# Designs tried in a protein design chat: VH-VL binders against Cytochrome c oxidase assembly factor 8 (COA8). Part 142

Target 1, 167 residues: Cytochrome c oxidase assembly factor 8 (COA8), of Homo sapiens (Human) (q96il0)
Amino acid sequence: APERGAERRDTAPSGVSRFCPPRKSCHDWIGPPDKYSNLRPVHFYIPENESPLEQKLRKLRQETQEWNQQFWANQNLTFSKEKEEFIHSRLKTKGLGLRTESGQKATLNAEEMADFYKEFLSKNFQKHMYYNRDWYKRNFAITFFMGKVALERIWNKLKQKQKKRSN

## First folded at step 9 (VH-VL)

Design m3 (framework fv_ebronucimab)
Fold by ESMFold2-Fast, scan of step 9:
Structure m3 (fold): chain C 167 residues (1-167), chain A 123 residues (1-123), chain B 111 residues (1-111)
Amino acid sequence: as target 1 above (167 residues)
Amino acid sequence: EVQLVESGGGLVQPGRSLRLSCAASGFTFSSYAMNWVRQAPGKGLEWVSGISGSGGRTSYADSVQGRFTISRDNGKNSLYLQMNSLRAEDTALYFCAKGDIYEWLSPTAFDIWGQGTMVTVSS
Amino acid sequence: QSELTQPRSVSGSPGQSVTISCTGSSSNIGSGYDVHWYQQHPGKAPKLLISGNSNRPSGVPDRFSGSKSGNTASLTISGLQAEDEADYYCQSYDSRLSGYVFGTGTDVTVL
């Protein structure tokens, strides 16, 4: 079997690709770019002694990655689908067939496609605003939990030092 | 806690109107597309209408086009379905359903459902 | 076609596997739109069981799995249990209708 790991290609644009590290690892693993989102997924290493707080941070980071992958996969799918629908609609309006005399798909010129791009960007302005808001909220939460984990590690180190002193 | 609660159903005569409401809580209402899905007694699910998070885009099943109007009030976290010219075949349990992402990204699943409100159209 | 086609009923014994098909057309599943699955117990609202062809929402047992190929999606229930006795619906988007479509529904009976 290939060393790249297990990857499912039956994951649609609205889903997140499943994968696993090719070998047992003590570090996070970075995968290949997702077909739909074009973002590289990170597979997080789970330590044997993971604290509940570390688990919350890891799950939050995994959930944020999934959300981000889903956003861009859906954005790319929507663009492709709406572009094709626009082309078909315009060709129908002009009384033209969907195929050229050579059998290839009929297409619109750059000037006509400009109408689509203008409409798509206008429709998507609010999308970017909502995405940015959620992006900030998620990163604030991640930063907060990273701080809590750091404090937990410092406190545990101090506790260990005190315990050693009792010997 | 994410919750959807429908209301406004009842018994109406053919040709009359009825307005359904759906109260949402526990999530940022304006960030998600909302939908109405109905189920006639003993029958399957039928999508009726959908509206984008901003309310700027709406869509309808052919069976209700021109008779039903979907709307939302993001300030009140409420979804509405105005049903005009009701027919016997509109008799169904009407569910309010949340899109799992903002509709303008891509059509997707319905992750949260209300318990439904029954609409009966008969004389 | 305005609706996705499912078998009316599927039955199995506890511990066995059953598979429910959902067949669409070029304007929906065949166009690459995702398929989602819902479980509905009598008198209750539908519950999202599988999203985006194969992904399980939190709280859904791993014995439920989904797949999609061409114009057909499938839901497989392994290790069938009494609690799985319910109606199952697939759902996708149809570009011709510019709206969502549900499957005809499948009644799963645990013998």
Scores: ipSAE 0.000, ipTM 0.462, lowest interface PAE 14.5, mean pLDDT 79
Fold by OpenDDE, second read of step 11:
Structure m3 (fold): chain C 167 residues (1-167), chain A 123 residues (1-123), chain B 111 residues (1-111)
Amino acid sequence: as target 1 above (167 residues)
Amino acid sequence: EVQLVESGGGLVQPGRSLRLSCAASGFTFSSYAMNWVRQAPGKGLEWVSGISGSGGRTSYADSVQGRFTISRDNGKNSLYLQMNSLRAEDTALYFCAKGDIYEWLSPTAFDIWGQGTMVTVSS
Amino acid sequence: QSELTQPRSVSGSPGQSVTISCTGSSSNIGSGYDVHWYQQHPGKAPKLLISGNSNRPSGVPDRFSGSKSGNTASLTISGLQAEDEADYYCQSYDSRLSGYVFGTGTDVTVL
């Protein structure tokens, strides 16, 4: 039975940037741009006395980051592939080679590429609309939980001040 | 392997409707314009309709304008032709044909063809 | 006329060269749109033979060549073989129709 070569769908590796911040950091760290998504990953600080509400906020931020990284990694891969196919197709149609006489990769002019970008955006319009909708929903939720955490921290500080006055 | 497979052909009476389907495989379907071409028995090729990769642009031959509707489902790698108000002159072998990337900007050749599906319109 | 004009039939002996003309108008071939050629054997789907006036897809023999001048394109078959017996169609785009147009077709026979 000939082994059906499973076409490895080049799924963008879900490689969370292995940026490891220094162990003694008390702050969130921003990593370099990811090579696939071009987004800068954030390593979220975990306090020793993390409240349930702070934990929920951190998890929501982390999930949202992962969602963004995956979306843009896939989008950039698709864009790059289609762009290359478009250039090759147009060069072929013009009877031009894939390389110039100087050995450089042949390209199209700005006007021709503008047409590609227009068509690419049109094709992906619905996908981008859904992304934007979900982006706003996620960020609204994050902002809401940030507010709750801020209130919790204020309340805890007030309680500590009252205990110090009573002793 | 790049392949197109047409289906949905058959015998119909004049004035009736029929829907053709074309299943695509072996290429990124959503990146390419798709076309329907027909051939009446013992006759030449006639372009019928075209649709862009996104589905946002459609075009029709004058002979089918207002009666036929081309559509696609990129999630299913499928092309469709809804044929309404069929006439005897619509009797033909209908081919699904692959165009090029964004061919509406610069029309290109059809490099891949299906085997066709026969539509017969008779009383 | 919404079709490109081709001769109805062309014949030649094995090893000879035959040429098929495809005549259009200022709205299609004459406007600068490329001409493509297809070969169709009986009971088969069309096969792309020439793309973009003169480009041969992979697997197409070098005995097939295309050219274009003014409103007329030409397909030349050099060294005609028995397997070349088929119908040949030219294709272009027409700006007035906003659609593709095919030639009337040419039956090539090998004598």
Scores: ipSAE 0.017, ipTM 0.601, lowest interface PAE 6.3, mean pLDDT 87

Design m30 (framework fv_pabinafusp)
Fold by ESMFold2-Fast, scan of step 9:
Structure m30 (fold): chain C 167 residues (1-167), chain A 122 residues (1-122), chain B 112 residues (1-112)
Amino acid sequence: as target 1 above (167 residues)
Amino acid sequence: EVQLVQSGAEVKKPGESLKISCKGSGYSFTNYWLGWVRQMPGKGLEWMGDIYPGDSYTTYSEKFKVQVTISADKSISTAYLQWSSLKASDTAMYYCARSPDYLFESGYFDYWGQGTLVTVSS
Amino acid sequence: DIVMTQTPLSLSVTPGQPASISCRSSQSLVHSYGHTYLHWYLQKPGQSPQLLIYKISNRFSGVPDRFSGSGSGTDFTLKISRVEAEDVGVYYCMQATQFPWTFGQGTKVEIK
């Protein structure tokens, strides 16, 4: 495989690649797609005066991102592995080699691959259902904390405006 | 109204350098990704890469990483696609297109430039 | 790379009749956050591509309600309930679930 560019760092312990975030950013930033998950990671901006509640929200969002990255990196790896195994099995059944006459990887047409896709989707239906359930739970928690942070910011803003008016 | 305006058609010889442009207007230029898409004559669409103009961060398709350079000048809301040495195989229509910089809304191109036709022949 | 396969490659439709275009991906397009990043574009003759539908079924601003998208996993469909003259062009599906972003080969829609 060719070496990854500077846009992607080495694979993180969770099985996902890291990216090089913008040198100077005052907002959240979306990076290049990870090699394994193919998801664009988000770099969350950390304000100088981050409240404990804001930190909790940020860490929850970061943890959720890592969970998603790991899930899809593993899912993509599993799909690629099983697809190659299926293709090899079918080619052997037909008495064909793993390479074409030109040396390229031998592939199956869409009609021949239909059985694999059907089997893969069926096999992974429950896994995807559990993923969606967990995503919903995480999204609910994030939304809840986003609401709390928003209320905190509104309250602080109102207090600051009142003080400015008094002075 | 969001608008992307690209530079005019180019006719070049193999080995020449070229830089084409895409100017955004009607939106916050630094808050959206700008992608480049190639369409060879009579063929479909190929994603080449994109740039976030706010910090000039670039992403490339591996196929195009060594062929082109993507850059942007946020002071004039303009993104660029550049070749150091053109080849006949670079003959194509090149589109710039805007993509939202939001986690749940990323990955689609909502507004497109009119395209820049690049013809490379000896 | 994820390969996007469209069927049919071309179709001729009588004005007012429905049309259906299929898009199949070589891998599941289910993304993190519970979304699937499968989008549909229309390129009218001599024009730039334009976004029709994003994330399977969401119509982009200004897109007529006669366009609808559906699908899941690896199989997706774009439907036009009543084809009009201005709907002529090449339709492309695109996946943005995995790098690099890839497009289908296109489906040409013509009026009989």
Scores: ipSAE 0.000, ipTM 0.481, lowest interface PAE 14.5, mean pLDDT 80

Design m31 (framework fv_pabinafusp)
Fold by ESMFold2-Fast, scan of step 9:
Structure m31 (fold): chain C 167 residues (1-167), chain A 122 residues (1-122), chain B 112 residues (1-112)
Amino acid sequence: as target 1 above (167 residues)
Amino acid sequence: EVQLVQSGAEVKKPGESLKISCKGSGYSFTNYWLGWVRQMPGKGLEWMGDIYPGDSYTTYSEKFKVQVTISADKSISTAYLQWSSLKASDTAMYYCARQYGEFLPDSHFDYWGQGTLVTVSS
Amino acid sequence: DIVMTQTPLSLSVTPGQPASISCRSSQSLVHSYGHTYLHWYLQKPGQSPQLLIYKISNRFSGVPDRFSGSGSGTDFTLKISRVEAEDVGVYYCMQATQFPWTFGQGTKVEIK
């Protein structure tokens, strides 16, 4: 069911709700799975006093998320398209219709589908190899910057503690 | 006006099954994770698990993984906590609470239900 | 699992006086995105828990400014600058840095 939205607190409205995104602006949050990629997007919170290093980490994570979402959305669409084409081609070769007598889409057996999966994996081997390489590079960079941000925060806490001791 | 309304108190015998509910309103039910928290009589809070109602993806604390099942029906904005066979040690107050995230990055509970007291005795 | 330890377990405070609650974790709570996932809840007698502070120091909507959170790494503090009668209850810290999420054992605050 859709959200009631950011309705006024001084009224108790009844009737048709409207869809609104979550209104909390002080949190990272995880959204529903994307229709095409099946991955959950993360909406990153931007603190008022974000350091340049924190901003760099956030932007790197946002860019990595967009890259990852686009990759899997495109891959899933390509897979679905080629799978449909393969099934239609094989059914046509067999002289069979695209629908069963019950009106359901006609399917191929496991052995026939295995041929499609082998072909798809072989055709996409280099693409997946580049994805894995870039995925590891991106995650290494994120981990590195997470470490730098953690050290910055520790240093700032130590600096704050020394300041309090001098007072 | 975010609200979580839980089902009423239950009194059960060991070995019985039970399903309690938590209905969300005033927000997009499918866009927020919903967690379950146990509080045994006179004790503190224990996180049990959570569910994302949009696709019914669940996570569980290892302690509760075999004890309970969490589910949701998005058509009526309701989440459920279920036991196949209750034990006396399941006697507790059970809270549902809305949260952000999965287990990271930001899993705090911002709005809580009123609680469902479950008493299991012979 | 990360163990959360609160001290003291109980406090009796004269109205208008300050109160301080400590929460210590068995491991550092710095995990991801540079954030520390430590949150504070209040459970008033006969009521559900309510969120007070999230990610160390951020006050939740409607929470009075007399409540403040601070800390880093493994050592965290919740402070009430002037305790009022309505602040009576059990305070819990919670970590969400490492699965499973865990709560402290609670600190009971009472008025003298």
Scores: ipSAE 0.000, ipTM 0.457, lowest interface PAE 17.0, mean pLDDT 79

Design m32 (framework fv_pabinafusp)
Fold by ESMFold2-Fast, scan of step 9:
Structure m32 (fold): chain C 167 residues (1-167), chain A 122 residues (1-122), chain B 112 residues (1-112)
Amino acid sequence: as target 1 above (167 residues)
Amino acid sequence: EVQLVQSGAEVKKPGESLKISCKGSGYSFTNYWLGWVRQMPGKGLEWMGDIYPGDSYTTYSEKFKVQVTISADKSISTAYLQWSSLKASDTAMYYCATLEHYDFTGSPFDYWGQGTLVTVSS
Amino acid sequence: DIVMTQTPLSLSVTPGQPASISCRSSQSLVHSYGHTYLHWYLQKPGQSPQLLIYKISNRFSGVPDRFSGSGSGTDFTLKISRVEAEDVGVYYCMQATQFPWTFGQGTKVEIK
């Protein structure tokens, strides 16, 4: 099922897309790639009789997704803006216009763009380092809570088995 | 069973503020989009905007972006449509409606509230 | 914005006879995902609109089988095989392919 609504519906300044799961869905739903981040959002199914521990895990996963979406949406926006500025600057230096005679955007070849990519990556090294550190911390926490939820489910099944044997 | 219950009719003067409500029940309020549709007396339907109550993300028709504010309070499963300064041209029936989720892109309005009549005159 | 044009604007039908309403869009309603988001609503006198048909031809829950939708691209039709008294009201088509969502001006159906 595609993302709901027209592509141009993103008018809020949040920088993230929203979508809805299919009706009567009993599983997590993975949507189409977000326009800004290029990451697929996950809409989490809320099970009937969700335990407090299951809710904490779900909210942690939702918060991590939102953080991840915002980071990449902002990074991609910055990349696109700086890329256009770089292209404009280089075309001006060459004495060329922003548009070709046919009306298309004037472009630089891959070799010319290599300078921009190298500078962009170097400039964003610290940001990338912080992102990776936070990403590992968040995934460690998610893995830990996933383990706790798994143990809770095993314990509940064992308790149910004991009750059946006692009755 | 989905039900949307809207607030009662309002009679206002130009320049006054107004906030009307739409309370959802029988479904997960935070997991479904809700839209507002205007119908001027004797005229057709006109879409104003939508809200996703789970995070209050809103989308507006260009015509209505400046005229109204759409909001929601998920703790009481209620959406709102608000004017800071009413005009005589705001006289209309206002409907809230939920969006069907069988097809995420281009969903129809499947369940509608009873409507709130707003009359603005001096 | 996509303009939705309905014809006729008013239709008077003898009970039990068929009725047909046309809806035309100023642009193709085929979305980039390949689907066509055209929906039909009925507003009975003094009542809220109600969904009849979604995505051209799918009947909404509880809608009688005498209602059918068809069409493609820019030309769409709602047909009632045999009009009954409870079918009186104003019918609206709506496109949800391109933001902003737009409705047709409505077709009033009444009994002779």
Scores: ipSAE 0.000, ipTM 0.462, lowest interface PAE 19.2, mean pLDDT 80

Design m33 (framework fv_pabinafusp)
Fold by ESMFold2-Fast, scan of step 9:
Structure m33 (fold): chain C 167 residues (1-167), chain A 122 residues (1-122), chain B 112 residues (1-112)
Amino acid sequence: as target 1 above (167 residues)
Amino acid sequence: EVQLVQSGAEVKKPGESLKISCKGSGYSFTNYWLGWVRQMPGKGLEWMGDIYPGDSYTTYSEKFKVQVTISADKSISTAYLQWSSLKASDTAMYYCARHTDFYLGESYFDPWGQGTLVTVSS
Amino acid sequence: DIVMTQTPLSLSVTPGQPASISCRSSQSLVHSYGHTYLHWYLQKPGQSPQLLIYKISNRFSGVPDRFSGSGSGTDFTLKISRVEAEDVGVYYCMQATQFPWTFGQGTKVEIK
């Protein structure tokens, strides 16, 4: 199974940061689905006058996205690998080939797959419990900082003679 | 047959980094969580965190999540506990223990490693 | 976090006499589907902890029948019917019902 986080070759920083947001605006943009996690990444735009609060929020959102991408990439790969191993093992026991006469992957019926799904869910219950707790904590923190940023922006718009933050 | 073998005792100075290990054998390393437990001299047991080696998913006690990093290398059935900068208060015995799955298993720790004594002093 | 409190903190027992250790939790350890993840461990001098009893009352493999566990909700007891020299050490209760996992502070058992 693929290694998690910075150990993954395709997530390692390249020597040249070649890709920029397609639109030269103050808007985030959405990329194509990740091959492994099947989630669409959000690429965050960095404004020229980003406040410390805005930076903290952006980094928190980026870290949460990386964490979420890694979790689901690993889950999807583990599920697919274990499912194929289970199907292969059961078909071998029955003396059947891995593909049907039509060239499609041979499958087990719902009754035969019940053992696999039950075992997979049981095996991953604690992992999903930890994931849900972390997910709620991360979303609470993001919502809290979004509120703080919104208040900062509203207050700044009401000011007329305030020292510039970027100078 | 099921065993956890930990690395040897360490004597370090404050500010130094350290990485200790726990090697599993006699079972499917990737199918069980592995936990780390601290015992300060003359004190009780404190759970630090768990790792699921199959995909290196980790979880930590709030007290320890900024102090240590837990990792695993499933190719050699070994889990690690790491400090970037040790403090005198890190002086303790550190145990690894296999943790059964919450839903499938009974959620207990067995077996336990023999422990790694870490002493941090000037 | 669930706080686990053990009493007594230390106990001196004459060989062959019974011993009893209490463990109380700050909130119920009954999981939503009726399971209670309360376990007992023994740490002998100079050794790693070892599992004695899991889920309140189930003896772990190789544990003598003189050890028994009981309790429900927030109040649990470990009983040794006749203490032997090999039973000396520190006993810990642990809850694994709710993350994070927590241990009691330990009960030291020694022979008079």
Scores: ipSAE 0.000, ipTM 0.480, lowest interface PAE 18.1, mean pLDDT 80

Design m34 (framework fv_pabinafusp)
Fold by ESMFold2-Fast, scan of step 9:
Structure m34 (fold): chain C 167 residues (1-167), chain A 122 residues (1-122), chain B 112 residues (1-112)
Amino acid sequence: as target 1 above (167 residues)
Amino acid sequence: EVQLVQSGAEVKKPGESLKISCKGSGYSFTNYWLGWVRQMPGKGLEWMGDIYPGDSYTTYSEKFKVQVTISADKSISTAYLQWSSLKASDTAMYYCARVEGYPLFDTSFDYWGQGTLVTVSS
Amino acid sequence: DIVMTQTPLSLSVTPGQPASISCRSSQSLVHSYGHTYLHWYLQKPGQSPQLLIYKISNRFSGVPDRFSGSGSGTDFTLKISRVEAEDVGVYYCMQATQFPWTFGQGTKVEIK
């Protein structure tokens, strides 16, 4: 039997929810956080009668998601790589082993790491500022198209109501 | 109305296995991630891992992925945290918490269980 | 992993006086949307943690308006405008910008 409500229940791995509202509509599927970007991917449901405007909104959201995932995956990997290289370089300079006697990775103290973090943040400041600018631009575009889709749905509903009244 | 109810306190010896539970109610269990957080006696909070009960996908903190197994049974709205062989260092309070994230991906722990005290000694 | 550092570790406050807790991250917490996923929790003695503030400054349901959060980038603050007896406990900041999620070490708030 059709299930009621806006809450998602079960979801299909391929992006089609197993939770279907009474009108045979399915919801988007949410995946686990990406290992590198930490963003949860959304697999968007494609309705049978998707309008060109709805399709444009969905593709814009999908492209924005991919852009976000790529940005943060690259940023996180770059940070991890540069941090490891910094630690290795400093330990080598001090003549210390890269592993402790117990087999754990040797680390630097907080004072030594502070300079690395400060330099990394400063080095990446402009990159993050451009990310924020582009993200707000993309979010504005998405909100704009969400508004257009909402107006289209209101117009279609009004048009259907007019047809029903004429007959 | 949202509630997470955890199983009772456990007293175990090193080498024993253990499975503790967290039952959700008052919300759609399969629509939210559920996380596990450890608090050692007198210490702070450590995130262990999350599970999405809808498909049983799990994510773990690197420190915990070799120590424990997280699972869920969506038919009874219950998540589990399991050890195959307990160590004295596993003595801690274990909390489950619902993860709020979609659609904004806030990933906050908005509702918490009462905790399960696990004591491993002797 | 992102390291979260809280100061002070303990704070003793006269009832009705303000309290302020700082949380600093080892790297920027800016993520998707330009939003920052920095959350604050309170653990009262003998109780489970409870969510106070999510995404820097948003009060969770039922949280009194005497609690406020602020900050950006790597430096965040939780303020209590007038501390009450029921506010006693350990406060934790948490970041959810980068996997794995990490908590600060906690700040214990007591009444003088």
Scores: ipSAE 0.000, ipTM 0.477, lowest interface PAE 15.6, mean pLDDT 80

Design m35 (framework fv_pabinafusp)
Fold by ESMFold2-Fast, scan of step 9:
Structure m35 (fold): chain C 167 residues (1-167), chain A 122 residues (1-122), chain B 112 residues (1-112)
Amino acid sequence: as target 1 above (167 residues)
Amino acid sequence: EVQLVQSGAEVKKPGESLKISCKGSGYSFTNYWLGWVRQMPGKGLEWMGDIYPGDSYTTYSEKFKVQVTISADKSISTAYLQWSSLKASDTAMYYCARQSDLYHEFGPFDYWGQGTLVTVSS
Amino acid sequence: DIVMTQTPLSLSVTPGQPASISCRSSQSLVHSYGHTYLHWYLQKPGQSPQLLIYKISNRFSGVPDRFSGSGSGTDFTLKISRVEAEDVGVYYCMQATQFPWTFGQGTKVEIK
């Protein structure tokens, strides 16, 4: 696929969709859903006068997004693979073909699929618990740094008011 | 009061270009994805693509990627759907709709324009 | 792409009687953690579509309580407890679980 000017960073070596933020962007914006994670990424605007604390918050948010996107891309691939195997196994047991008379993929009824979802969620319970724990920890850290950035911005505004009042 | 107001009906010949519009009001235009939906006469709804007006980023359904161009002018809170060369099969009602997207969830189309009827005949 | 199939294609209902519309997806609409993005719209004759129900069962603002949604996985249902004249139109289900977004073919509800 041709590059769009400067090389864009890969979020996955397997060639997940790339997209380029508009060059004139001066604020955060939301991109299209990733093919694998099905999450819309946020592209963060970087101010020219970004403080070290603001940079740390931004990098933490970016890293959390990458972690979250990678987790769901992997989970969705696992889900899709196991779902296909389950459907294939059930259709084989019932003596049915893998495709309908119209040539589309054959599917199972709601009751059969509900059994798969319950089984999948139960099987992945520990993995999802650890995801939730790490998600909570990351959100706590982000909230903490957001608070620190807010305090820094308040302090800077107060300093500016003092300087304006002085001269 | 959220409103989406679309441009008036169009009658065109095959091969002609066309650009129709959708103007948003009563909400922060740049903070919501705006989608385009086609409805051929007597048929159902087809999602064509969407745009995030804050930075004019677009996504398309594979079927429509080569057929149309979606754009927006945030200074006048207006989105556009454009054809470089119309064909008879483009005859349809075209709706714009605001998508109630959340950062990590995908929402419904909560408010719709009144539609623009495009007729392409030879 | 996920294909959404609605049944029946048309339904004639006596005023005050219940109506039920089914929507089936070619693939599960359960996102990897169990969230399901299935929405229902109503298009009245000569009008734009309007949102009725989002995320399976949540009524949109101003939608009467006679409308309810249910379902899971690949099978979803929209129910109208007592059909009124103003409910005439074409009902569409839509999935937003997997890009690109796709709609069902529509179910036409008419008064008998």
Scores: ipSAE 0.000, ipTM 0.510, lowest interface PAE 14.1, mean pLDDT 81

